# Ledger of designs, part 14: VH-VL binders against Jasmonate-induced protein homolog

Target 1, 185 residues: Jasmonate-induced protein homolog, of Atriplex canescens (Fourwing saltbush) (Calligonum canescens) (p42764)
Amino acid sequence: MASTQAMGMTEQQKKSVDEMVEKATNMGVNVQAQNSAVVSMINQTNVSMTFNENHNWSGSVVGTGYPKSIPTKQSRQFIHQGDAKDGSQGAVVYYGSNANGEPCGWLLAWCAPTNVTPTKPNRVYVDCGAQSKFDTISWDTIKAKLDVGPATTNFTDVDTETTIAAGVTSTGSFASVGAAFGLST

## First folded at step 22 (VH-VL)

Design z9 (from e6 with light chain Y94F)
Fold by ESMFold2 at other seeds, fold request of step 23:
Structure z9 (fold): chain C 185 residues (1-185), chain A 120 residues (1-120), chain B 107 residues (1-107)
Amino acid sequence: as target 1 above (185 residues)
Amino acid sequence: EVQLVQSGAEVKKPGESLKISCKGSGYTFTNYWIGWVRQMPGKGLEWMGIIYPGDSDTRYSPSFQGQVTISADKSISTAYLQWSSLKASDTAMYFCARIGDKSTHAFDIWGQGTLVTVSS
Amino acid sequence: EIVMTQSPATLSVSPGERATLSCRASQSVSSNLAWFQQKPGQAPRLLIYAASYRATGIPARFSGSGSGTEFTLTISSLQPEDFAVYYCQQYNNFPYTFGQGTKVDIK
């Protein structure tokens, strides 16, 4: 039995993002996180992913920092502590490979304001594709897109057959960010 | 004055190609998402997709992925919606709209609409 | 995708009376909700964003309320120019989705 795979967020992606949000929530509760983004990422590709870079618009990573690698089919977490005025706003890029062994990148950006209001909600932005797409990132451009972004989104790069989905929700005094880095095949 | 001005009405036959336009003025075109919205005769509004003209980042509603192409030419502040092969079911009014800045977060400026009629 | 359901489909109201339009989301959209007005032959116009914030130039008789899954647009004293179709739209989840519309007719 065959089914047509849509470019939108699949049920499996929704489940994976929800599980990562739950994992982030549990971590944030355990460490009593405040004014921060707790981020959980799962690598649903066939190879280990490696940390490439981060960007901070507001706040900074704390604790053990950004995971240097995310083994295939495993998840890793970090906590990004917000500043008093603008909360936690940042991005990470991880590199890996697609099913054909081509170098690829996955970008996750989040905005977790100090005080979530109707006009300052939690937001995410995602991107993926060939690794060369991430050689020259305009962070001002990413920020402009993030600032009007949704709380839950996905993107599929048809050329590399890579995909990414992410969601963010408020949990008490912190934001829980879940992301799934994957392949669309 | 911030405006989006769309190309004129089109009468086409099934199988023909079409590219309609949406020209922005009065603001920095490359700093705002532009979206396309379909309204079939007598029906409601359907979000089709958006483009960020500054870097051509394009996102489609799953219902429209592969059915249309959204593009932009930032040198002339213009976004496009195009079909490679029109169907009678493409008969509709098509609007472009801008997503406002950080403070508004919604489709704050709309084009006047382009009526596309596809019939034998 | 998030389904937005508007009720009623048609609302018959006399000028000067209050109109109350409902919008329900299939899952929480927080306050990431907008309302639009569309008159026949015209483009939609943004009325309300962030569930309750009036867009620039929108008369004070229009107000929005709600969060999560239940939202309301209220027109406190209906004017002749307010007979139109009204749409809610969520922008919490990609893809963004519109409700099917509520037509406000002259009683």
Scores: ipSAE 0.898, ipTM 0.939, lowest interface PAE 0.6, mean pLDDT 93
Fold by ESMFold2, look of step 22:
Structure z9 (fold): chain C 185 residues (1-185), chain A 120 residues (1-120), chain B 107 residues (1-107)
Amino acid sequence: as target 1 above (185 residues)
Amino acid sequence: EVQLVQSGAEVKKPGESLKISCKGSGYTFTNYWIGWVRQMPGKGLEWMGIIYPGDSDTRYSPSFQGQVTISADKSISTAYLQWSSLKASDTAMYFCARIGDKSTHAFDIWGQGTLVTVSS
Amino acid sequence: EIVMTQSPATLSVSPGERATLSCRASQSVSSNLAWFQQKPGQAPRLLIYAASYRATGIPARFSGSGSGTEFTLTISSLQPEDFAVYYCQQYNNFPYTFGQGTKVDIK
């Protein structure tokens, strides 16, 4: 189909991120989330992904916590409750495999300030690659990069052919974060 | 004083390699993204990519992915832009710029530019 | 990729007069927008960040406004040193993109 050949990874990732932002928004509205980041992640790889690690700069996960696994082609969500001063700022790392069966990791970080302003916007940071890349994470370094990050971004690791995209938007009293964990092949 | 100082103008032939530099001083080089911006003769500004020298995290504009290599040597506070095989269409002014802190988010400090001329 | 479109391409104004430059984004960039000034043979200089905040050392005659997709740079009383090319640039979505520029010239 010639029309589908015009849609590359970027187009598929845009659609997936938008869908995940919508899922996060719907969840946040349903539970009447306030001062939170509601995060929705889709696993677009060929194997289940497993939770490895989180980090909090402000706020903490609530409810049933971080999804322990994300089955292939499925999405999972969590709510990260912000504090009064600095809102919700955190990160998660999930492990899986690339197309060759090599162990890989995907990192999603977000900043959802208590009050979004022109100089304190919602931000995301993403990374992916070989699982060993995540053996020694400098969270101060990730925070410094996140602090000047955009609201929508993506990254592809050429060596492992892994990719990740994410976006964040404000929905009333909470932020909706959508992410797509995937392969570039 | 915070400064970015770039290497001098270059005159090259098509097919030659080139590596130009951008040296930062007056601030902690490893704590700020450094970006590269192209300006073709008589044209506007084009963002090429950025690097975080602290861990060499490098992100490219899709238009420049695979066309150039951005790198840094944090031990000498220097970022680089390099081509393995120059084309005449690479003739342009190239600027490096620092992304400011969390209060600014924008390119707040710029190098003076490096003119690259590629001609037969 | 977010396309930034500036208008007009050239703006002819007299010294002491007001100049108004427009920048439009192809999709919302919230307030994640900067303005730069560039004179011939020089590097760009940051004027405005976060749509409306003046960078350090920028005179009060420069002001920015707008959010979402429509942005304006205003120079309230044009000085001789303000004749230059002005660029807007979004930093909401990676990759970051510049507008094509507006030349402010002497009428």
Scores: ipSAE 0.880, ipTM 0.933, lowest interface PAE 0.7, mean pLDDT 92
Fold by ESMFold2 at other seeds, last read:
Structure z9 (fold): chain C 185 residues (1-185), chain A 120 residues (1-120), chain B 107 residues (1-107)
Amino acid sequence: as target 1 above (185 residues)
Amino acid sequence: EVQLVQSGAEVKKPGESLKISCKGSGYTFTNYWIGWVRQMPGKGLEWMGIIYPGDSDTRYSPSFQGQVTISADKSISTAYLQWSSLKASDTAMYFCARIGDKSTHAFDIWGQGTLVTVSS
Amino acid sequence: EIVMTQSPATLSVSPGERATLSCRASQSVSSNLAWFQQKPGQAPRLLIYAASYRATGIPARFSGSGSGTEFTLTISSLQPEDFAVYYCQQYNNFPYTFGQGTKVDIK
């Protein structure tokens, strides 16, 4: 796959991620989430996004599962229940289009350990670009990158002008994950 | 023994191109992020960007986006830092460094540095 | 981008004395904080990761503490080889950032 460049997180992306983290937190508190990742995603593109796939390294989705669709300018949530030893570790891929109508994908991965410690923090990994980028995913490679990832990050694909930002924080007994799927223009 | 060995010092003129290298040994090169750090004369450390050689995933600090190219050749366990047109302000020491395993998350192994001098 | 601010800029101490170096983050970085030592003409060396964990081979006189926005590196009994520049670095937020450094000089 071709090299891509990163661009810095805009103030608007920071705000959107913070809002999604807050939305995840409110949901987690309301349902009394435990040892889980509560994930809130906002679609800031011009078209509806559709669920493509998920991956689990630890834990699984509960309740009504992964949102099948995220309408433009709306958010959707899910809860990923962790296992006792390794917590919640998973990924999702959503498809949509860029401003030119080209098929694109957005990948969000998270690590929410059962017990957050200085050496086992919450982490995120993000990617986006042409839909074909996601035809063959090496989940082992994604996991290796996630395992040393930050708690807050972003990525912009210059060729498709797509962007993604995400953050994760702990709230009591669960992790709140917020993500913004968008366009750089 | 885990090592990062960088290419030798360079003396260049403004406008010339340059590609410096960082060769990893003693570990599985494709399984670790490798980053580049600039240190201008008399100044501190500046993070430039990182690459995951296994799939060439490359992430830049905004300050260096579009100013340099980071790449890797996994067949020879080597990462590169490249300029298409050097400026005098590019005069600095450049280090490569590896991000350690999931328990450390920090630059645990460093190359010896490559001094780049750009002057007319 | 998270700004890391170190103080003091220069710390003059005698061998055998305690040195205390401070690092402040412009926003919380949890415990995702590392300390590095750099001697003139050499590459940096990892001392501390995860705010307080000593890297392999680092002497016990080096200790780190703190979380959130305030961090401290303590050298309990300075040795001649400890006179160097020390940097903190956060890895909580992309992009990762270094502090400007604290130089520890012989008094």
Scores: ipSAE 0.891, ipTM 0.933, lowest interface PAE 0.6, mean pLDDT 93
Fold by ESMFold2, last read:
Structure z9 (fold): chain C 185 residues (1-185), chain A 120 residues (1-120), chain B 107 residues (1-107)
Amino acid sequence: as target 1 above (185 residues)
Amino acid sequence: EVQLVQSGAEVKKPGESLKISCKGSGYTFTNYWIGWVRQMPGKGLEWMGIIYPGDSDTRYSPSFQGQVTISADKSISTAYLQWSSLKASDTAMYFCARIGDKSTHAFDIWGQGTLVTVSS
Amino acid sequence: EIVMTQSPATLSVSPGERATLSCRASQSVSSNLAWFQQKPGQAPRLLIYAASYRATGIPARFSGSGSGTEFTLTISSLQPEDFAVYYCQQYNNFPYTFGQGTKVDIK
C-alpha cells in the first residue's frame, strides 16, 4: 500500500536518528553532562532551517543556546540542563520549507527525568507540517502527549510532505536525544 | 466511572462505507489519547492508530495508514473509525481504548467492541 | 517495527498451579511493556504496565518481570476465571505492537 511506503520509519530515518543519538552521546560525554538532555538534530531538507521557538517545562538551555540555523544536510546540537526534581523537559520549533518552497515547521519535544524509572522513562514527541500549524501552540497539550509518548517515534505530514523522526536513550547521567528533520517525497 | 461506549454491530456489503463510534465519559475526553485496535476472527490484537481529541493529532500504524480514517468530535466526547469502501477482509471486532496518564502509560480503559461483518 | 513474540502459543494449567508466559521483543523496549488479559467475547483488560506494575484492581497473583527484550507474566495460583488469552504490548517505539497472544486453558 502507498501509505505504508511513506508513513513508517524507514531504515534511513532509523540510521539518521541513531547517528544523532550517538552525536548527542559523544557531546554529553565530552562535556560531562549531568541531569540533562543533550540534543542533536540533522536537517535532511533542501534548505537551511531557522530557530523559531522553544518551551521549557523544566530546565533550560545552557551554553551558546539553541542553534539559530541548521544548514541543509548538517546537524547541530544543544544541551538542556534539567532541574533537580523534574529533569530536562522542553521543546523546540524550527522553520524551513518543503520541496515546493512552502513554509513548514518541525517540532521536537523531549522528557528526560532526573532519574529514569520504569514509570518515568525518557520520552519524545514530534510534529511537522505547514508553518501556520505552529502559529499558536498549546504547550499544555504538547506536554500531555509527551507525558505518555514513546522513546522513538516519527510523523509524516501528507499535505506538506514533511517528516520528522526522533529517539531518546539514557547515557549514564544524561539523556541523548537524536532527531531527523526531513521531507517524505 | 470512566467508560468508553462503542456503537452497535454492523453488517455491511463490500464497497459500502462505514463510520463506527466510541463515546468517552467520566473523564476529560480531550486530555487522553484514544486508540483503535482490530481483532480479526480467531486472531490477535492489532494496533491501528491513535488520536488526541484535544487537537485532533492522529497517528497511524503503517499497516493501517490510508486504509481507515480515525477522527474525533470533542464537543460530544466521541472518537470515530471510518472506512470509505469496506472489503470482506475488514470483517473483525474493533475496540477503542484510552491511553492512561503518565503513571500508567498503557491502554487502561477499553470499549466493549464493535463487530463489523462484511459479506455479500 | 518491533516484533513481539509470545510463547507458548497455548498453556494448559490446573487451578492452583503456576502459569508462566513469555514475551520477547525484536529489539529493546526498555520497561515500556504492558500485559493484557482477554476472555472470550470480552474486551482486553490491562493487567501490567511498565513491565512489572499491576494495574488498579488486578489481583496480586499476577506479576510481571523483565526489561529490554525478555518479559514474563506469572500467575502464581491460577484461578478458574483466569482462562483467557494474554497479550503483551510494547509502547517504546512507534508504532506500538502486540504479541500474538498466549492462550491459557484451565485443566
Scores: ipSAE 0.888, ipTM 0.934, lowest interface PAE 0.6, mean pLDDT 93

Design z9 (from e6 with light chain Y94F)
Fold by ESMFold2, last read:
Structure z9 (fold): chain C 185 residues (1-185), chain A 120 residues (1-120), chain B 107 residues (1-107)
Amino acid sequence: as target 1 above (185 residues)
Amino acid sequence: EVQLVQSGAEVKKPGESLKISCKGSGYTFTNYWIGWVRQMPGKGLEWMGIIYPGDSDTRYSPSFQGQVTISADKSISTAYLQWSSLKASDTAMYFCARIGDKSTHAFDIWGQGTLVTVSS
Amino acid sequence: EIVMTQSPATLSVSPGERATLSCRASQSVSSNLAWFQQKPGQAPRLLIYAASYRATGIPARFSGSGSGTEFTLTISSLQPEDFAVYYCQQYNNFPYTFGQGTKVDIK
């Protein structure tokens, strides 16, 4: 039964995250990014996704800002410029729908320190589910979880059958963040 | 002092339910992940999952998803590990542990362990 | 998931001697690596985090090194209380995983 199947990162999710990391890397190289997070997100759902909000703990978005939409099966990118001391630390929330047309949300958070060290590594945090889960976000709580988070993770919400996976790695003088927003169906 | 204290040893039969506890003290319970680790007889350590008691955010190892329930009651600073129907293969020592702050990242405080014996 | 492989399975060492324990990850875990000590009938104790940083209260004879896929734990002058099982654990990728352990015995 699908309800009792292990919900680890699938081979397809791993491939999609790796492709988004590569796309972020290529963009960062092309624009000579420094002390920043280059973020690439792919929409693997059945509807266009719409930007809802962002949060900054350190740094800010540059260029044309956050993509306002991500069409089905397409990817979009942004660059988040870090500050001198704490690098780039931020989050984004996108809204869409699940297979039943129910409103859902996907949250991606990242930490890309100015100088990656053993005690200050790159980190990600992800969440997804019903859109109402994101009506009132405690950003202090998200930060506390992000601060001890891994470099690669995933989450599947069994109620809405939504899923998200993300990874982060260093590339020269910037971090490449890749994420896949999807459905577990 | 920071401390995790687990409930006592359990002897159960297959098919019975069980809920074991891990009570935290000496720190702000809602601000740290609590994890559960299984050690089967004569075997190593297996990570089962974690919960953030502040918002009940719960993440499972794929091997344990659907096999156990991790929960917390923040009003009494207690995390739980629960089975709806025990199997003989659930016989093991179960530890809870806290993930430290951003400077440490690792399981810095451990409970004393709860021995669960399931025999027919 | 990332498989953590420890070697040797058992290490026989006399008190006062140097012990070197190895841990290999199936893919890079950067420096997101911890070491734990477990004595018989006890809970594990954190020794090393971030590959090479000693936890509070851990004696200086314990040291860790490595990054990426290869890591070592060294006990520079083994004491009687150091006979235990040692585990490495990665926290780079969800799910987090432990190695199978290295038992350090009296020779």
Scores: ipSAE 0.886, ipTM 0.933, lowest interface PAE 0.6, mean pLDDT 93
Fold by ESMFold2 at other seeds, look of step 22:
Formats: C-alpha cells, sequence, structure tokens
Structure z9 (fold): chain C 185 residues (1-185), chain A 120 residues (1-120), chain B 107 residues (1-107)
C-alpha cells in the first residue's frame, strides 16, 4: 500500500510531536502550571540551533526564559504564562543549518486561550526555510494565520529540505505544546 | 457582499496546461486563506490545499503536492489552481472556498465551481 | 491523516420527520468539526462549525453535537429543501479531511 502522507506529517514526526507534548505535560504538572503554554521542542537537525527572537501577542515567558540553544537531537522547554483575558499567545524563531550547511530558520507560534472553548481552541502555526525568510516577519500576518490554524500541523520547505511539525493539547489548566524541528532528508 | 467567482468550464485534452481562477470581492482578500476542493464525478469532497494571499504562504494536501500549483495575485484579488500537464483523471468539479474568521475556522464562503473535463 | 467516516451512506426520511446523521473521526478532533450541505449542481454550504454552532443564515432546525471522535448532525423537522448530501469535515489536524457524505433522500 503506497503512503499518501509523503509530504505530510510522517510517523516519526507524529511520534516526536507526541513525545514533546508528553514532556510539556509532565513539566506543567510538576510546576503546577496554570493559564499557560508549556512548550517542548526537539532539534532533529544535524547542528545546534540558536534562539533568534520571540513575539508576544499575550502573556510572556517565565522562569529561565527561552532556551538560548537546542543541541542536535536534544529537547528544550519553556513556560509562557498567559494573561487573564487572552491567555498565552506567542512565537519563537530558532536558527540552524540544513544538510548542506545553509542557514535556515524554524518558526513556532501557539495560541492557548485562557478558557478553551469550541470557538476558541488551542492552535499552532509553523514555518521553516532559508534564514532570510525570517529577516522581515509580519507578526500581524502570522497572527491572522494562527487564529484560524489547526491544533496539529507540519510544513516542509522543499528548497532547503527543512521540516517542522507541532501539536497542542489541553492538559487541565494549561496547554501542552510539542514541536519537532528537522530536515526532510 | 462577500463572494468568490470562479472562471468558466474548461474542456481540455490530456497533456495540455490549464489555469483556473477564483476572484474574491467584498472583503480584504489578503487577510483570509483560500482553499481548493476537488469533487470527482459522483464522488465526495477532497481538500487540495490552501494559500494565504497576503504572503503567498501555500500548504498542500500530501496527495496533491507536486500535482497542482496553487497561487494568487493579490493585486487583482484572485487565487489560481494550475496544472502543467492535465490527465483524464483530473476531470472533476473544482471549488475555491474561504476560511472564515477566528470564530468560525471553517470554509464559510464558496465559489460556484469550475467544471474541468479532460478527454481525447 | 484523520479518516472521517459518515453513517449511514443513505438516509430515507419523510418531510417533517427528524433526521440524524453520524460522523466518526479516527482520532480526536476536539470540537474542530464542520458540517456542509450540497445539493446537485451547487457548491457546498456551511451549516455547522465548531461541532455545534450554526453558520449565519442557517435555520434552527439544523443542530450539531459531539466532540472528540463522535459527532451528530440533526435536522429536527425535515423540509423539502433539505434533501441533499451532507459532509462532515475536521480542521483539527493538517491535512484537513472530509467524510464521504450521507445522502438524505425523500422517503
Amino acid sequence: as target 1 above (185 residues)
Amino acid sequence: EVQLVQSGAEVKKPGESLKISCKGSGYTFTNYWIGWVRQMPGKGLEWMGIIYPGDSDTRYSPSFQGQVTISADKSISTAYLQWSSLKASDTAMYFCARIGDKSTHAFDIWGQGTLVTVSS
Amino acid sequence: EIVMTQSPATLSVSPGERATLSCRASQSVSSNLAWFQQKPGQAPRLLIYAASYRATGIPARFSGSGSGTEFTLTISSLQPEDFAVYYCQQYNNFPYTFGQGTKVDIK
């Protein structure tokens, strides 16, 4: 039976995202997170990734802040505390390299409303590609796309052969966000 | 009034190229995803992909990646679906649809459809 | 990819009677589910979004319920214009997917 998911989320990406959601859940439970997004990211590329920037639509990072680097084949986590009205809504950009050593970027955005309802669900948006793609980001555009986005998604940039997958789920009083930053080759 | 108006029916032969259009009006075209949906004769609906015309961000269903090109010209509020080489199996009705605002999250406005017939 | 399965394939109902259509997802889609109506030769029309919210202009006889993996569309008093094919569609997971449809026929 030929797979129709060749450019969609692979079984390995799905498993990696699920593992990152589980790590985020365990962290959130351990610290008794409330009205927040607990985010776990795994670097499945061949080089270390470096934090470039973040954006906040609501809420802010707490504790030790955004991981400054994510070593190859390792995961890192942070907690983004939501505000009372709009919860946790933010984005991060990490830089790294593709298999050819070309500079690349990975963008993860999330929306974790204070109160999840059928019309205000948890959402993610992802993007990746050449590092220059992220030189000029319209955060209003990212927000508009995030606001109608799914709870689980992926994207592959064919030019750089980079890929990203992410998922978000509710865990009691907080949202667990898992993401896998990787290469399609 | 918000509407999507598609180009007219096409009759083509295998191997020919084709580009069909979907023009939006009555709203800010660059602020909403536009998707394409195929319906083969007598069959159900199949999601093909979406584009955000504001920055041309394009996402394909895996079964359609590499089979079609989705694009937009935001200066004329128009989205496109394009084949470089049609096959008889491309015979279908093609709809464009807009994903609504953050409260609906669903295809709230549909074009009237474009029938594409590919036969020798 | 999330498989959406609708049942029954065909439902025969007399005007004025209640119709109940089922949609099952292969894994949870929370409440990220829409219902569409399609009449022959027409584009689909959005009926329900977020599992249970009626789209603008949709009559109150249409209602949706469910969450997770099981969803129901109910037409409380079928009108002659309601004979059509109905599709469910999940938008929880990319890629988005439709069910295969339920045809509602006049009995």
Scores: ipSAE 0.887, ipTM 0.935, lowest interface PAE 0.7, mean pLDDT 93
Fold by ESMFold2, fold request of step 23:
Structure z9 (fold): chain C 185 residues (1-185), chain A 120 residues (1-120), chain B 107 residues (1-107)
Amino acid sequence: as target 1 above (185 residues)
Amino acid sequence: EVQLVQSGAEVKKPGESLKISCKGSGYTFTNYWIGWVRQMPGKGLEWMGIIYPGDSDTRYSPSFQGQVTISADKSISTAYLQWSSLKASDTAMYFCARIGDKSTHAFDIWGQGTLVTVSS
Amino acid sequence: EIVMTQSPATLSVSPGERATLSCRASQSVSSNLAWFQQKPGQAPRLLIYAASYRATGIPARFSGSGSGTEFTLTISSLQPEDFAVYYCQQYNNFPYTFGQGTKVDIK
């Protein structure tokens, strides 16, 4: 049941997050990103996912903005440019469906400081579940959790059987964020 | 002064339920993660899971998911660890601990521990 | 999950001497590592966070170093109150994990 099958990040999730981090790294190198978070997300659900919302604590998206959709089994990327003082700190929410066709949401938040230090590391926070969980978001609450978050994490919502995993690492002048949005079934 | 005060020692039989508590004081309880850590007799520390009492966001170590329930009642600044059916192997010391703010990132404040003994 | 391995299991040292404790992670944890001290019958006490930063009230004789996969806790000039079990813990990857501990005994 849930105890033994609820191992942390699965091997598939870890490989997918690593692949997304690599994709973000390659994009960041190609465009010579500076003081930014380069974010790559893969949709491992059975339907296309749709952008719902973003939030900025520091910095803002550049270029053409957040991907409006992420087709099933495909990845999409964006670059979030940090400010000089506090770097890139933001969040996105995407909507989709679970295996039963129920509306669900996936939330990814990141913190990529201008200068990464032992006491100011890169951080991520993730959440997923029924779409209604994201009807009213307390961004102050998400920030408080993100501020003490790890560099690599996952979450599985038992009720909807949705799952999300994410990781962040530094690549010289920018942070690479990789995320996998998926189903636990 | 920031404190976490846990409920007293418990002696139980296999199959019984149990809920132990961890009461926070001296800080804004809803703004910090509270975690639970198990220490079996003569053994090291094992992280069990954490809860954010402000919104009840709960995360478990895979080894403990489905084995225990972590919860909180923010109206009385209290976190809980609960078993629906105790086993003899649940005999251990259980600590609650707070994850500090963004400056520390680590378990900076610990409860005194609750000894749970499960035997026939 | 990340396995934290501490060595040695037991370290016998005399008061006034230097103790060096090792902690290895199965994969990089950057600098997201803490050290705790635990005496029998007591709760753990935070000593070091972020690999090398002393928690409030911790004496300067405690120092941490390392990053990535290898970490060291050093206790210069051991005092009688320093004989305890020491645990490392990573907080880079969920779930967070502890090492199995190093006991520091009086020689």
Scores: ipSAE 0.889, ipTM 0.936, lowest interface PAE 0.7, mean pLDDT 93
Fold by ESMFold2, fold request of step 23:
Structure z9 (fold): chain C 185 residues (1-185), chain A 120 residues (1-120), chain B 107 residues (1-107)
Amino acid sequence: as target 1 above (185 residues)
Amino acid sequence: EVQLVQSGAEVKKPGESLKISCKGSGYTFTNYWIGWVRQMPGKGLEWMGIIYPGDSDTRYSPSFQGQVTISADKSISTAYLQWSSLKASDTAMYFCARIGDKSTHAFDIWGQGTLVTVSS
Amino acid sequence: EIVMTQSPATLSVSPGERATLSCRASQSVSSNLAWFQQKPGQAPRLLIYAASYRATGIPARFSGSGSGTEFTLTISSLQPEDFAVYYCQQYNNFPYTFGQGTKVDIK
């Protein structure tokens, strides 16, 4: 059944996340990023996406800040500079629409410790669905889930047929975060 | 003492519904993911999905999405695994387990298991 | 999803000897790897997390090593109570997946 296939990370989602991680890596190398998360997001929906909000547990965005919009089928990037002690830990929410024109949201959260160790790995958390799901966000709850999250994950909201996938990796002085915001149909 | 206590063994027929439970005690139930793990007779462990009882955030393994329902009632510190229509192939031992805190990232506490037998 | 492959399927070892269990991931899972012990009729018990960290109350004879795609659980001197089935599990990629298990039998 098509719904079962839409629930797991598709080959297309994996490829898109890998491409976004590679874009983040190239950007981080070019600017000599250190103790930071370099984040690349691709909009695979049918409409432009707009920035709604961010949250910081550790660190802050630098440079030109969060992309205010992400056009359809395009990617945008930002750099989140980490604190000396706890690295870069943050989240962003973007709004858009599903295939039926219903308002929807996509949430990406990341944890990029200053020093990655076996007990302090890079982590991501993702969520998506109806825009109203994001009217009141408990950031403490998101943090608790992020703190035990994987390095690569996805989620599909069956009601809105929205999907999101993300991954994080590092091999040097920064973490590369890639995310794909999309539709399951 | 942190514990997960599961409901008792079930003997059912194909097509019947079933809801088994996992009650947590000795910790803040709403602050930890609870997962479900299937073990078919003579076979290994299969991860089915997890729920965060604090906000009912539920994530399924693709193999089990749409096949079972994971839910929780935080007012009584209880997670559930539910089938709307059992099959003989659902015969298995089912464990619930808690994902530990940020330092562990692993299933640190397990329920005792619930044996579900589905036969004509 | 990540396939975890354990070897051997069954390992026959005499008490007091070293047992070495292998776990291979189909792609890198970094150090996001746990080991569990399951005795007959019981729930699994966490032995090792983060590839090499012993869980609370686990004897020092249990050690884990590895990163990336290849991991090892070592029992340096098998005790009678160590005859069980052992599972590895990755938690790097959602969905989380278990290996098929290695049964450690008395020789």
Scores: ipSAE 0.890, ipTM 0.936, lowest interface PAE 0.6, mean pLDDT 93

